# Designs tried in a protein design chat: VHH binders against Putative methanesulfonate monooxygenase ferredoxin reductase subunit (msmD). Part 12

Target 1, 366 residues: Putative methanesulfonate monooxygenase ferredoxin reductase subunit (msmD), of Methylosulfonomonas methylovora (q9x406)
Amino acid sequence: MTSLARADDLAAAPLARENCAVSVETKSGVFGFDCAPGETLLYAGLRHGLTLPHECATGTCGTCRARVMTGEVDVAWEEAPGAARFKRDKGDVLLCQTRAVGDCVLRVPAEVAAKPARHQIPAYRTGLMENIRRLTGDVISFEVALSAPMDFDAGQFVVVEAPGLEGARAYSMVNFTRSADRIELVVKRKPSGGFGDWLFGATAEGAKVKVFGPLGRATFHADEHKNLLMIAGGSGIAGMMSILASAAEADHFRTRKGYLFFGVRTLADGFYLQEFAQRVVEAQGNLEVTLALSHEDPAGADHPDHPGVKLASGMVHEVAGRAMAGRYDDLIAYVAGPPPMVDGALRTLITQGGLSPSAIRYDKFG
Below, E stands for the ipSAE of ESMFold2; O stands for the ipSAE of OpenDDE; V2 stands for 0.75 times the mean of E and O plus 0.25 times the DockQ between their complexes.

## First folded at step 4 (VHH)

Design p23 (from g11y with S58T S60Y Y101T S105E; framework vhh_8ghr_2)
Fold by ESMFold2-Fast, scan of step 4:
Structure p23 (fold): chain B 366 residues (1-366), chain A 122 residues (1-122)
Amino acid sequence: as target 1 above (366 residues)
Amino acid sequence: EVQLVESGGGLVQPGGSLRLSCAASGFTFSSYEYIGWVRRAPGKGEELVARISGSGGTTYYADSVKGRFTISADISKNTAYLQMNSLRVEDTAVYYCARYTWDYEGEGLDYWGQGTLVTVSS
């Protein structure tokens, strides 16, 4: 299964020629908003400040499930994995894949708030691709210079649409700054992946992209004064880098402990290692970073080229479970990666760690 | 070279049971690489019926088979199994073993076996 939404193409011709009025019935009341031509119902609701349920926002997770009560809609990706259990004959849809054809009424079986305090309201921005940098043989970092500043919380992500490529892709911000005029994202190239292939091409630098965000609820707030456990697999490390940057800015590790576990296949697949080593030094003993190798046994306990980065063999959530035994006091856990890694981490944290579900924040990508 | 070899298919009566096996070579079961079972019946699209991943044994089952099918793996033999109970005529299909993998771009199924036919009829 892929995390990409094949038909979430914001560059496509709009189905409606004018804005549509949308009404949404929720457990907490009825809310109204306008949906622009070609816009999905999820993005329309979110940019009006409604906390509509979502996780991937790209068709794979099913969290943005809703029912069309009245009105005509167009479903861009009818075979989306997140819609497998839906009663389409009863009007069930994924809001991230659904566009209004006219005025409509939706039902969302969840509690929804309008413009809650401290909520970062998502918005569309245009971006320019800049500073495309190869980190390993198949990992690329890039920046997007935004048409308007974005205020986001550490751990949040955006959805990016590249010209000529089908579908939108979700990427967590690597950097952290309030009122960001630029965001940094990272992607691992898949041999048959269009976006990765495009990034290796000469036309990506300076290309105009569409960005929607910020999105996501697995956010770090230094004023909670908690110890941090961060478990990341693959691209899930991006959000953890943002959390580390926010924690550093707040001098969080002066009084609190941090534990980061980054799962990769082999030592050669590790990246951000110099940044990890620097963060460990700056935290003066209060931050531990471990690179967990699933397909390679390390020769020693420490990375040979990056002092301060520990090495361990095994599945990242199991490495974390063993290392964290007896260390779950006053702690919030942040978990980011593909669903099977996140599910494994949740099981370990709850059953072995005795951690409350309320102390675990996670993002499932893909 | 990645290869997946299915076995255990056959003819069975409605209500019966079968156990499918998938022997994997060219990779080792891990958090990054595991096994999914996909079926295809004549005139129908492909349906992911079950997958297993990670050393914690995280599993997924399609609603059509949940409670009837059980996926498992023997790490020492690098072999995955699909235990199929309370079989129905609509379970008739070719069952494929596929490598389930994830990376920075997400999760997916690649490298497919040749398939094994399961026929449920009286």
Scores: ipSAE 0.000, ipTM 0.213, lowest interface PAE 16.8, mean pLDDT 80

Design p24 (from g11y with S53T S55Y S58T Y101S G108T; framework vhh_8ghr_2)
Fold by ESMFold2-Fast, scan of step 4:
Structure p24 (fold): chain B 366 residues (1-366), chain A 122 residues (1-122)
Amino acid sequence: as target 1 above (366 residues)
Amino acid sequence: EVQLVESGGGLVQPGGSLRLSCAASGFTFSSYEYIGWVRRAPGKGEELVARITGYGGTTSYADSVKGRFTISADISKNTAYLQMNSLRVEDTAVYYCARYSWDYSGETLDYWGQGTLVTVSS
């Protein structure tokens, strides 16, 4: 079924000409699924409902590690940071970077369920790039109008493939709506970042993209009735905006406290500040927002143009640790950003905050 | 089925070194199933001193031990290590190896070893 398989491909250059049968040996038993031409093994398994281990889904973490037992595969990004410690000579691969050449057998050293317990099953959609807006010198917001509605939980992300660019890139949803006809995403430009360069160029508006999702387990549920701590670095703020939108819909801060710490280098690198100020007003004292500046000392304790947004100097997890001392009661923490920031935050929350690891939900983006 | 067995504890003088090991069985080290070292001193709560993921080898440390302790893992032997240098009297505690895992509710410390005693005294 080559014509049907083409609709599910995320790769620019498929290696297989037809669907491949994949068998995966896990701690929970053996599962089978079909992999479309050019599709990565991680996305193929996920869309069949298998809870294959993953965090970034784009090559920078090691969570989707598996071993190829039999069959031929192609590894799209052999130098991926997540694979730095792998035994490649023994068949170790990242499932998010690996495409099937033919039928294959994999081993995943984890417990895998046949269906997610509380999350939607990921699926492919096409989309149109719309409403591209520059937020700072290196941050750009965009919307994707989806070919079919997507149900997702606040805090989840998608991967996006742009025409002519190799590989998929992970972006958390900024908005929250049920049965979303469009999603809002935000990107920070990286040195030598092909997607960022394309998005900042003249041809992105109206372009067709491929979207796979929803992905991610760092999700907010208002019925847990917990106080919220949100720690975000850079573009990690995206998922926190979705959580804030969901919390507002549920009137969560009427009875619960919220604390948001957003780490940026300088005051000029701050964005979404007017929305933060508005949400602080609406929460009537139950939501605090602090912009943590790692490379600039603020002139005062409050943002000059956005009343209700506090300013502090330092790394975001250290700022959060100091501000949260004695305030960890009945709380779930959400952490999103690059791996070093997330690891620093986890250390602070567990060792200084005394938080149970079960009360901490995180996403690492590399 | 899941078992964690610590070894390498003992008596050491201030400024000395010890290497703890944790042999794991019943699971394989991964980014979802990795190892943390937790200590408990008399009259104090539990402190997560170090953790390491099985795949990427990402490490993190408590501020009290940063620069003095080093965590590592040998994935082929399914064994984690804690190298403890420049030991202080305040490092005296029972050290536990724990499985740090991810589920749909977040990260959990779900299985613990029996603990190994580290005493730093003259």
Scores: ipSAE 0.000, ipTM 0.114, lowest interface PAE 20.6, mean pLDDT 80

Design p25 (from g11y with S58Y Y101R S105E; framework vhh_8ghr_2)
Fold by ESMFold2-Fast, scan of step 4:
Formats: sequence, C-alpha cells, structure tokens
Structure p25 (fold): chain B 366 residues (1-366), chain A 122 residues (1-122)
Amino acid sequence: as target 1 above (366 residues)
Amino acid sequence: EVQLVESGGGLVQPGGSLRLSCAASGFTFSSYEYIGWVRRAPGKGEELVARISGSGGYTSYADSVKGRFTISADISKNTAYLQMNSLRVEDTAVYYCARYRWDYEGEGLDYWGQGTLVTVSS
C-alpha cells in the first residue's frame, strides 16, 4: 500500500517483527493498540484514536512522557531535549521517540479518551511537495498535496518525514480548510537544520513526503465566544494564521476582540503583512496587529507599506504586556515560538494579566 | 507552597442542600492532578466521595453519594465545588479537600485542607 515512506525508509525496520501489542494504563482505564514496525508509540496510539498527551511530537518538549512498565523498547533519539529531566532508570521515555521491540505495557498518568466524537483522529498520508516559495532571507513557505483529505482544527500541526532525512519535523498549518486536500506550512531556517536546507535545494519541489496528523491541542473554536490574544515568534506565526482564517470564516471579530503580536528581528524579517492589513480592515477596529522588532527601532508607529499593521520596539512578550495592560477580559491567549519566548509570555500573562493557565494555549517549537 | 482552603460547611436539615468550596493555591489544575473530596465521620475511616480533573472535567463519585452530589471546578478561580443535595443524617462528617494525584509513581492523596464540618440533623 505504501509506494513511498515505507517502514524501512522511516527507521531501521525489523523485518522479522510484525505488529507489537501495546497496553497503556491511564487515569481513564487501560487501552490496547498495535504498533507497526518502525512506528513510534505516540503515533501508533494516536492513530488508534487515543488522546495521548503531546505537544511537539518530535522530541523537544517532554509532554508525551510515559513510563515503560514491562517489555522492551527502542529509543530512536536518546539525547532528545524533552527527555533531559526524565527518570530513565525507572523506564521514562518520550513516546514520540520510542518504538516497541515486542509487546509492552506503558503508564501515562493523564486523562485519555478513545475515539472521541469531537476530535479528528490522526492518520498517515502521503504528501506531494508543491509551491515552495521564499518569504524572507531565511523563511520558506510550501504546500503539501495530500493523498487523502484531512479535517483539522485551527492551530493544529502535522509531522513531516522527508526522503533521506532522519526523523520527523513538526509544522503548524498556515491555512484553515475543512476536509483539506492540501496544507500550507512555513519553516524558518535553523543552524544545522537539515529540513530547511533540503527545502532550499533542487530536489524538494515535487518530492513525496510522509505526513502524520492532525496533531496538537492548542486549538481555536469560535463557539467559545472569547476575545483572542495571539503572541508569536518566528515560524510560530503559522498556527496564528490558521486561527485568523478560522476566525474570519466564523465572523468572530464582529462581536469579539483580537490582538496579535508577531516578533521579528527587523522590519525586513516581517512576512504575511498584506494578509494582516486585510484582516485588520475586515475586523472593523476589533483586530489589532503589532509587529514587534527586537533589533530595530521603527521610524513610525505604523508599517510604511501595510496600513493597519502597528510597529513597536522590543521583545514580543514585553511589547504584548505593555499593550495589553487592562485588556485581558474574557480572552484566550495563544502563544507559539521558541521556549524562551513562550516562557516569557507565560510569565507576563499569568503575573501581569492575571490569566488562568487554562486560558493559555501554547506550542514550543523553535 | 501548596494550600487548600475549604468553606461552606454548616448545619442543615435532612433533605436540605449545602455547597462546599475548595480554593487552591500553589499549583494549577491539570490532567495530572485531581481535586478530591474526602469525608471522615466520627469513629470511621476516610471515604473519597468525589473527584474532578481541572483540565478534562473527568468526574467520579462514591456509590453512597452518586446522583445526590455534584463536583465542579472553576479553573479561572482555581476553585473546586461540591454541591450536596438531598442530604441524609449519614452524610454528617468533616469534609476535606485534597489534591488527588495519579502520576508515574502511582496514585494517592496529598496536600489536604483543614476540613469543614457538615452536620445533618433536625
């Protein structure tokens, strides 16, 4: 059934091993599922409809922590940053980096639901790389045409496995469409970033990739009728674009307020600016967009080429804190970016904004 | 420092109702931590009557109170509530709020409040 991204292309597949039976002990009871050769325990559980805890799904955050109670497992990335504080001697693992060697029993001390009606069940799809475009000196946009439609919620992401590159990379969807035949993703080039380098190369356009998703729980739902605060750094803006698209479809900003703060180093590093300007006009005063410049002082309060996009100097979480003073009523905050930025934003929202942690939804990717 | 403070106890007639509150500080409600209501009647052991997760809204009740008691949480106030209806003389006890933990090391109760007395009598 798989013409590309076969089990032997994902990881060293044990040809003598068939599916492994996995049992997971949770606060909601014991669930069983099968894990395919070379597949990680997180993706295996998720595609069987189990709402296993996860955030990055690629080894950096630690949210998919589990304990192996019995059985043998293989950890694909032993030095994964998300596992730095784990009790490895007691069997603690990251489910997104762990493959079953045989039947095993896991413990996940969380509420886990099986096949919930309100959640999209993640699945593997083949993708075709299309429309690769450079947005700035180090930011690239691309589309993936999917082998089968994917229904997702605004703010969700997928993991992508590229041919010849080890491991999966997580990217939030930029677009928002029900039953999507294609998804739009954006990547900022990182030091030693193999995927970014591959995208800037000659072989990426038209390449077939393996996509797993939709993933993530930092999702927007217009029927919650909340004001929106969005704080994004770098490629963290991707999920915010999806949220804005969903909010526009629901005409959310006719009755609710929105505040978007996008952190970049300089004016030249800003992107999606025309889309921001259009959404500000459409929201008729109920949406404010601010580009926060960490390494440049703006000549004026507004972007010279994009009316409606405000400019401010400083780190994005500090700019947001100053602008949002007294404006935290009835809102949900969405935060996406590198861990130091997310941590700074969380401190501001909790200490200065008085927000409950339940009103803050975040992703630590960069 | 983790603290749990109960309020709302008192004297009520059989068939009456009371609402207990549990204000939590020093931690936030999460999928890894529940709030439980435990009662102790004179000369009897502890009974876990209800628990709720602050994140998922998962609730459970002891058979003795099922259908009569309702547990809820206000995450913005970091406060859990126990609505007690159709009270019986047998519900007379000191009611404690406690953090119910189910983690990698197992399950149990930690960080208890001081307790609030509920007396059901004519």
Scores: ipSAE 0.000, ipTM 0.239, lowest interface PAE 11.3, mean pLDDT 82

Design p26 (from g11y with S53Y G54P S58T Y101T G108A; framework vhh_8ghr_2)
Fold by ESMFold2-Fast, scan of step 4:
Structure p26 (fold): chain B 366 residues (1-366), chain A 122 residues (1-122)
Amino acid sequence: as target 1 above (366 residues)
Amino acid sequence: EVQLVESGGGLVQPGGSLRLSCAASGFTFSSYEYIGWVRRAPGKGEELVARIYPSGGTTSYADSVKGRFTISADISKNTAYLQMNSLRVEDTAVYYCARYTWDYSGEALDYWGQGTLVTVSS
């Protein structure tokens, strides 16, 4: 029906004007779906209920790798970082950056399910930008009022495309609500970052955006009855807020422990601190929250304005590693933030923490 | 060393049944490999008739055998089975147990067994 594609990439090659039939060969059998003009193969497959592998869904990772077996495709972003090790001449592509020119056959060497139980099927929605507010000098929170309700799991994200801005951007939901008619997102402004800068403009409030989701497999489920470790850098905290909200609804911390480490540069860069303090009180000793300051030494062990929020100096993954020594029992780890931080956390959790990769769920942004 | 040993073939009348067994050694049934049954009739090419993803339980069948054949696996015994019902003369072939891999370079079939002959009388 609709498509999300980078405007700067659309001029690179002609695209099909009609829907294309796509067949995908997987470890679970062969599935078929239609791809709309200008739509990427990943989004087309996902909205038809196929659990195609993906992480960033925006070209940065390599998880949505597939091989084009037959047919012509157009690769929107040929130099995408996620495709650095691909064999382009053999048909290797990133499904999140690839559009069909005609009917085609793909191979995805993974287990893929059609319409899996318990999972929400991603779909396109339009949304209206609302309640845009500044949380720090470079962090902005906003809400999107959706054209139709979206069911999602805590930890999932959406892809947003704003009018007049190039490219789609991935943002984890901050809230957790069944059948959400509104989602809350947060973004950290970057130098020459179009979306962040646009959010400070007079025309962002009430603007119409395109949303595709929910996406992501790094989801929290209280019925797994695990202790939680959450390591977040910058805007990566968004998904952790959703997890905390879901955990609170399930009264998860009555019987399980939680550890949240939030990395920021300085004390002034911290946000959601009042909510963290409240969550710590509600968890009655079973939730610990630590703000890790990479560029400032705290004057004390506790946040001066928010009792219950601990302070520590250092990179968030190193702070977490030191604090969690001997405390990795019966635990699932969530990690979210920029790739260097996530990679550092993964190394710490696997090598120092001894965690199985299956016990680690992560999202890389930017 | 990977080895697959087939057994259970024989002579049956049309409409009869056979159960083939495949004992695997040199590897454990894993999430990256299918175990499949490939047949080759005299003068014909090879046909993949059934495959199973043992750790996930996912199965797939060729249209020619769908509804008549059932593939299964016993992970504890590292053994796969092909239950063949309502056998037809055209099912006459040597049946090979194969390790079937999926990767970006394409589908790869590794079979190390001698096969087991199934003859359905005319």
Scores: ipSAE 0.000, ipTM 0.156, lowest interface PAE 17.1, mean pLDDT 80

Design p27 (from g11y with S31R S58T Y101T S105E; framework vhh_8ghr_2; at its last look DockQ between E and O 0.01; V2 from the best seeds 0.00; counts 0 for: pae E 22.5 > 2, unsure alone 61.9 < 65, placed apart)
Fold by ESMFold2, look of step 5:
Structure p27 (fold): chain B 366 residues (1-366), chain A 122 residues (1-122)
Amino acid sequence: as target 1 above (366 residues)
Amino acid sequence: EVQLVESGGGLVQPGGSLRLSCAASGFTFSRYEYIGWVRRAPGKGEELVARISGSGGTTSYADSVKGRFTISADISKNTAYLQMNSLRVEDTAVYYCARYTWDYEGEGLDYWGQGTLVTVSS
């Protein structure tokens, strides 16, 4: 327990010294949980099994919006992009960026369940950074050896906090295994990307990180018995790798079709292509994988180095729209990538593909 | 008619073990159907304790029971089991066997039985 605030901490509301009782008013009723000192309201609710709304869990998307009805809270990132349109004077906050100062009552304008079936309950873990590998000039994969095993569904992500870096970053699991002792993650380096720069410019091997998860609701479940459409850009491919691994374990493609579209700029920007080719062979004609090249016209329809991977020119959502004509029967779609790509894919799937929004699961990455 | 019948509950001391059984009828296990255990402790809401797919080997557990509870299935008997070891007083609850299918997050439980009481006390 903390004893004395530092002088620079006196500019912000003090964090709670003891657990605080939190009550959440939702469309589904009222739920309660304890929030530990220094813990965000989002993580506290999630680890108690509540299906609180969230997507990024890192302050950028706004999905974890809540209103403080009574009680005092501490908002860690006042200028978070996800809070740009909030009514601060009415108590609007991001649950992922907010901590309790005392007991409080929140309103979340969403349906929320307590520990529903099929819900993987998130937990705090630490982990060791291992097996850091460069996949392309700007893409690194790495593993985290977890302090305790984690169960997760394919398509889920974790948030990772590196020592000395502000904020947690969300990364979708690439692997799939039950009771995982380690997870595999992938990062595409961005200018001013902090964590990515840490991975690229320093020896991160063996470093301790904080991990919270599993998180995310855009998950694959073989018992839904659906044909699969997967559309990904950049590092958004990570969750699709996990989905393919889970589908293979369930023999999903014995009776169902799959279509994966992976958008990159050029051939040189593609990664995991050998793994995709292997999955295509294993699926014996029921899985198609297309690499969509936004800045290159391929010489032929097949990847020269990875048999079974098809090539197409264009933005990934347009390539998918053209290729999927007449193939939307009994299908669920998974979309992951940068917001413009995801928005384009959603528009295409709804207007041109005729899919209902309920048949589309997606994650946007900033 | 889907039916789920729980058995194996009872009184046990802390640190003890119990094995719950869930006999299913009205559907056969497939790799795409899931059976789970949900518990309702006195004064608490519902908690999904564990789930398993029919024969696909996909399992998940609540953090509160990981390492102590093991879910399994016997396809030939159309029965799922929950092995509960190292029981704690906090595990006291009515345990329901449940079937679920995919829907939106927050949905999944569509059939359950009457439940079986597990009491952990000295």
Scores: ipSAE 0.000, ipTM 0.086, lowest interface PAE 22.5, mean pLDDT 82
Fold by OpenDDE, look of step 5:
Structure p27 (fold): chain B 366 residues (1-366), chain A 122 residues (1-122)
Amino acid sequence: as target 1 above (366 residues)
Amino acid sequence: EVQLVESGGGLVQPGGSLRLSCAASGFTFSRYEYIGWVRRAPGKGEELVARISGSGGTTSYADSVKGRFTISADISKNTAYLQMNSLRVEDTAVYYCARYTWDYEGEGLDYWGQGTLVTVSS
């Protein structure tokens, strides 16, 4: 009866009991900040104003890669997709998944500034979940009443932590206002998604959540005076709604054109259709909205219930590519959605549209 | 354009001393960049002799020169120095100043000066 020695549960390295001093070596110089117990290195650095490289801030994209040179750290999510290609033996970590156990020195081979040039410094806030609404069979919208007003640029997102759920989730703001005391977010329910399931539960309304942000660089700025191309899939539409709201506020479509392509599976999967119709009217002919159906053929070119919303069959990036032929002049493209959709859109925009990568701003939603 | 210009080389007797200077232009010494001295001796490969970081004055030396050579930098002058004491005949080489770069793939020297000849001979 050979007692299979239970693989000693590698006791998670004890979290720091005190703030840790973190030093970051970058291409721009060395920066220092304090990291609170349990706080990730990325969030700690960002709240101090450092422009540390990141995209998703939730372990998927790999952009916040760093090397631990000295000190002890704890990696919260060892199997994070963003770290799949990392040289762990050399101390490579995701900043967004790594906590300081002691004082540490990090190396980030990127340009970093002590303060963002344009964006707001992210901060922690508490929030209350309110006005949870089902938009479709698998899409939910909700509001978060924030403990303090938040300034953000349209297209940015926040990270939300819910009680009893492990991990942080990134959600783009749907609304746009200065000094927002409330933000609207959209979540697509995934079969294995703990947060989505929680939102569908009766206990989510009134729940207290932790919010960190604003984050993200796929932002809209009216002072750029560019035409707007927006390609969104699923919950990726959230950021586009914010952009549209900001553009409307700035009266952007008085002099510029907008093109929105929203990818869904079927007509019934569409949401925010009334909002689209309203935005089209407000833009006085300078905004075109197309709902792309990937799993259904529309009966006509126009949405039957929402005037001003066009219908098309196909993948959203393909639909956009066809519709935008010869129309890529003086524009910024925004792309948001599932990674395969984003990749397809990027390819289309670069290869068919001839857009510079610098003219494309995107977020990949895991 | 990034330029590194060495000076201070020459002929010296064994046991003597020399001070090399490296004036950098086109970039500013950041405390986070490394400047290194590399030497090439006749018939030998390249040897990183010394390296200094601008941020904390972190220095490293080859074993062959440890205790005899001292690397330093004056950030205000954008100049690095190599003080060479107790020189030996085997220290005879062309000495190059180089900027040290690092990324996730590795570390290396990306910009080099023209070099200065140090000859140690009786």
Scores: ipSAE 0.076, ipTM 0.520, lowest interface PAE 2.9, mean pLDDT 89
Fold by ESMFold2-Fast, scan of step 4:
Formats: sequence, structure tokens, C-alpha cells
Structure p27 (fold): chain B 366 residues (1-366), chain A 122 residues (1-122)
Amino acid sequence: as target 1 above (366 residues)
Amino acid sequence: EVQLVESGGGLVQPGGSLRLSCAASGFTFSRYEYIGWVRRAPGKGEELVARISGSGGTTSYADSVKGRFTISADISKNTAYLQMNSLRVEDTAVYYCARYTWDYEGEGLDYWGQGTLVTVSS
């Protein structure tokens, strides 16, 4: 397995010197996989093609909760927010923070598939940081040139580990290319964000990073022939850009409708606006893009510098709910942003939109 | 200046009830500025037990307290409450009121109160 050699490059834990055999009990049966030294159980299972439950894959959401039935494990971040409520004395762990010390048996109380159709299997790659570009006062775009091509679906993300920084961080791909030799990512700077601060510094260009992916289940497939609703807050727009690129490649908006709602605080916080305007023109009336301003009232209904982009006042999920009333037919919804926004959107789409949970695909970033 | 002032802690018997209050000043409860209650027992990490939006419309609870604790807010008084029922010995902790904020780049807790001790013992 070529993936095992790449896993060894990511991190070597002193406790695990050889591969460990892992067995996982699920609602769909029992599956086995190997875990490399220093590798987390979530990444090990995912790269073997198992659809283990996950959302953030970085310790905050709790979706990758599992129970260790037998065997010894090491938890990299015991105080992780997603694990704050766990029964640790009974073996509860976050798979994205847990490394095997020896052979072990896990229980995951979910449906799990092995190598399902349309599933892109995650793998480790190294990357080279290139084309770092400031988009706004606090938003940076960058590209990662990959050591080996990555085949991914529009809407997917990777986790990136930078030299000298603790932990991995999740970023959705902005571009869409089959067998991609490079990926485009975007980040907004937080006051105490180590990765953002590193990117705004002089040493990031040309730096080597470690990448694991593709990850995520909020994927776009043009052959489903559905109308698209996209609701994004802040940096959650990244995956929507990938979906728009994939839809354009497939000429999806020739026969289907698209609705994109992008939430920002103020007009000055908007980015990718020229690309939105271009996509609206190319879709010939079948794509609508609305910039939702949560902390500013717009002077008019259209962006003054980008006429194809509509403006509205309010929280993005509330703006989308009002605009989409009566327009939920034959539609898949994509939602990406912080948990409160995603939860609000899910509530609106299910209760007011009447959408089945299977028609809603989301990513919560924390 | 943002300030959070907690009250209502004390000693209570197992099965008893307490109501904690959190008076906020320097900001107004809104869609973006919420209140969360976090507890910390000696030798343990922090646990977010409950949070509420400023509009009083959205609440969430940790599994350990769900069905026993109720969070509420009085917007006109800019004050949040945590009603704690069916208290257990394991609920013994210092309880902190914290401003829970979110925007499209994430959520977080900032500006914490001084903490109020809750002891569940006979």
C-alpha cells in the first residue's frame, strides 16, 4: 500500500513503530484496515475507502466519535472541543485525534460503506505553497502544488499541516479539475490564527506542507440533473466556487437553475465578486447570485461595481429562506459555514422548504 | 467595556435545584452576540453546558445536562439564566457565563465572568 509510506511522512509517534491492525464494528458489519505509525484512526480508515462519519476532521465537531472496545490508543488532543462531553472511561474518542498504539477494535454506531461508487479515496500528499494572493484586508487565496495528482469532487476539502504550526486545518478546494496537480484554497485571518498569520508573513511562499484528502460528503454531481441552492457564510464560499466551476464545465445551467447566497458582514467584505458576475452572464439567466450583508444595509438591489450580483440585508440563511419561498422543486441544497449558520439553514430548508435530509449537503467549519 | 456578572451559586443537595443569573453590560444581546454557560470541575477540562441566542429563539445543551438544565434570556434586562434541576454530585463545578459570538468565520467564547461555584453534596 503506497499510502502507508506517505502516512509515515506526516508524523511518527514514539508509541507506534509498526502498522497496527484495526477492526471497526459498524451498523453495516465489521471492516478491517491498517493504521500507520503516527496516523489518526479516522485518516487510516478513510484512506482504505471506509466512509467513516466526519465533518471537520480536526477535533471540533464530534461527528467522528467512536468507542475503543479493545486495544491501547493515544489521544493527541484530549481537551478537543468535540470530545468535551465524552465518556472517556468507557473508551469514547474522536477518531480524528486518536492514534493506535497496537492492534485495536473500534465501534462506530453508523452505516459505513467500503469503496462506494463515486467515492474519491483520500490519500496523503506533500505540497508546495504557491501564488499567495491577498483578496481583501483579511482574506488570502493560495495554491498548493501537489506531489501527486488528486482526483476530487466539487465541494470537497483537504486538511493542511504547515511546518512549525501545531495541528491540521481544513480548507475546501476553490477550483475544480479532474486529476488535479494543484489545488486552490482560501482563508480568512482570525486575530489569533497561527496559519493565517503565517500566510500573511513572508515565509509561506515556497514552503512545503502536508495534505490529506479529498474529504467531505457535500459533493456536486452534474449527472443528478438537479437545481442547485448554495448557501455560504464567509470562507464557506470556497466549496461553492468549486461547485460553480464543475457546473460550468458540465454546462449544467443550460437546463438547470442555480441560486447562490453568500453571507458577509459588509459590502467591503465581499470577494470573488467579478467571478460571480461572469458566472451569472455565462449561465444566461439560469444562475442568481446574492450577497447577503448582515451588518450593513445596501443602497440598492444590485452591487454597484458588479451588476450581476444582487444585494440583500440580513443573515444569509434568512435571506435565502425568503428568496427561495416556493422555489424548492427538484433541488439539492449545499450549505457551508459556521455551525450556527448551518443549523439555521438546515432548519429553514427542512421546515419551510420541505426538503428531505438526503437533498441537503453541508459542511460545518469550526 | 464588556462585563459579565454571575450570581446564584451555592451548596445544594443531590436532586435539588439552583438558578444561575448572568447580567451583561457593554454589549446588547443580538443574533451575533449570545450567552454560553461553561463549567469546570477541579482537575477536569472545560465543558460548554448550554448556550442561547440573544433573541431567545435558539438553545443548545450538552448531553450530560439535557432535560435537566434550561437556559433562558431576558432581553430587556440584558440578563441570561441557567435553571439547574435534578442536580447530581458530578454537576459540582465552577460555572462561568461567557459571551458567545459568531460571524461567518466561526464561533467562539470571549469575555468571561468571574465564575460561580456550585457544590452538590449532602
Scores: ipSAE 0.006, ipTM 0.400, lowest interface PAE 9.8, mean pLDDT 82
ESMFold2 (binder alone), look of step 5: mean pLDDT 77; pTM 0.782

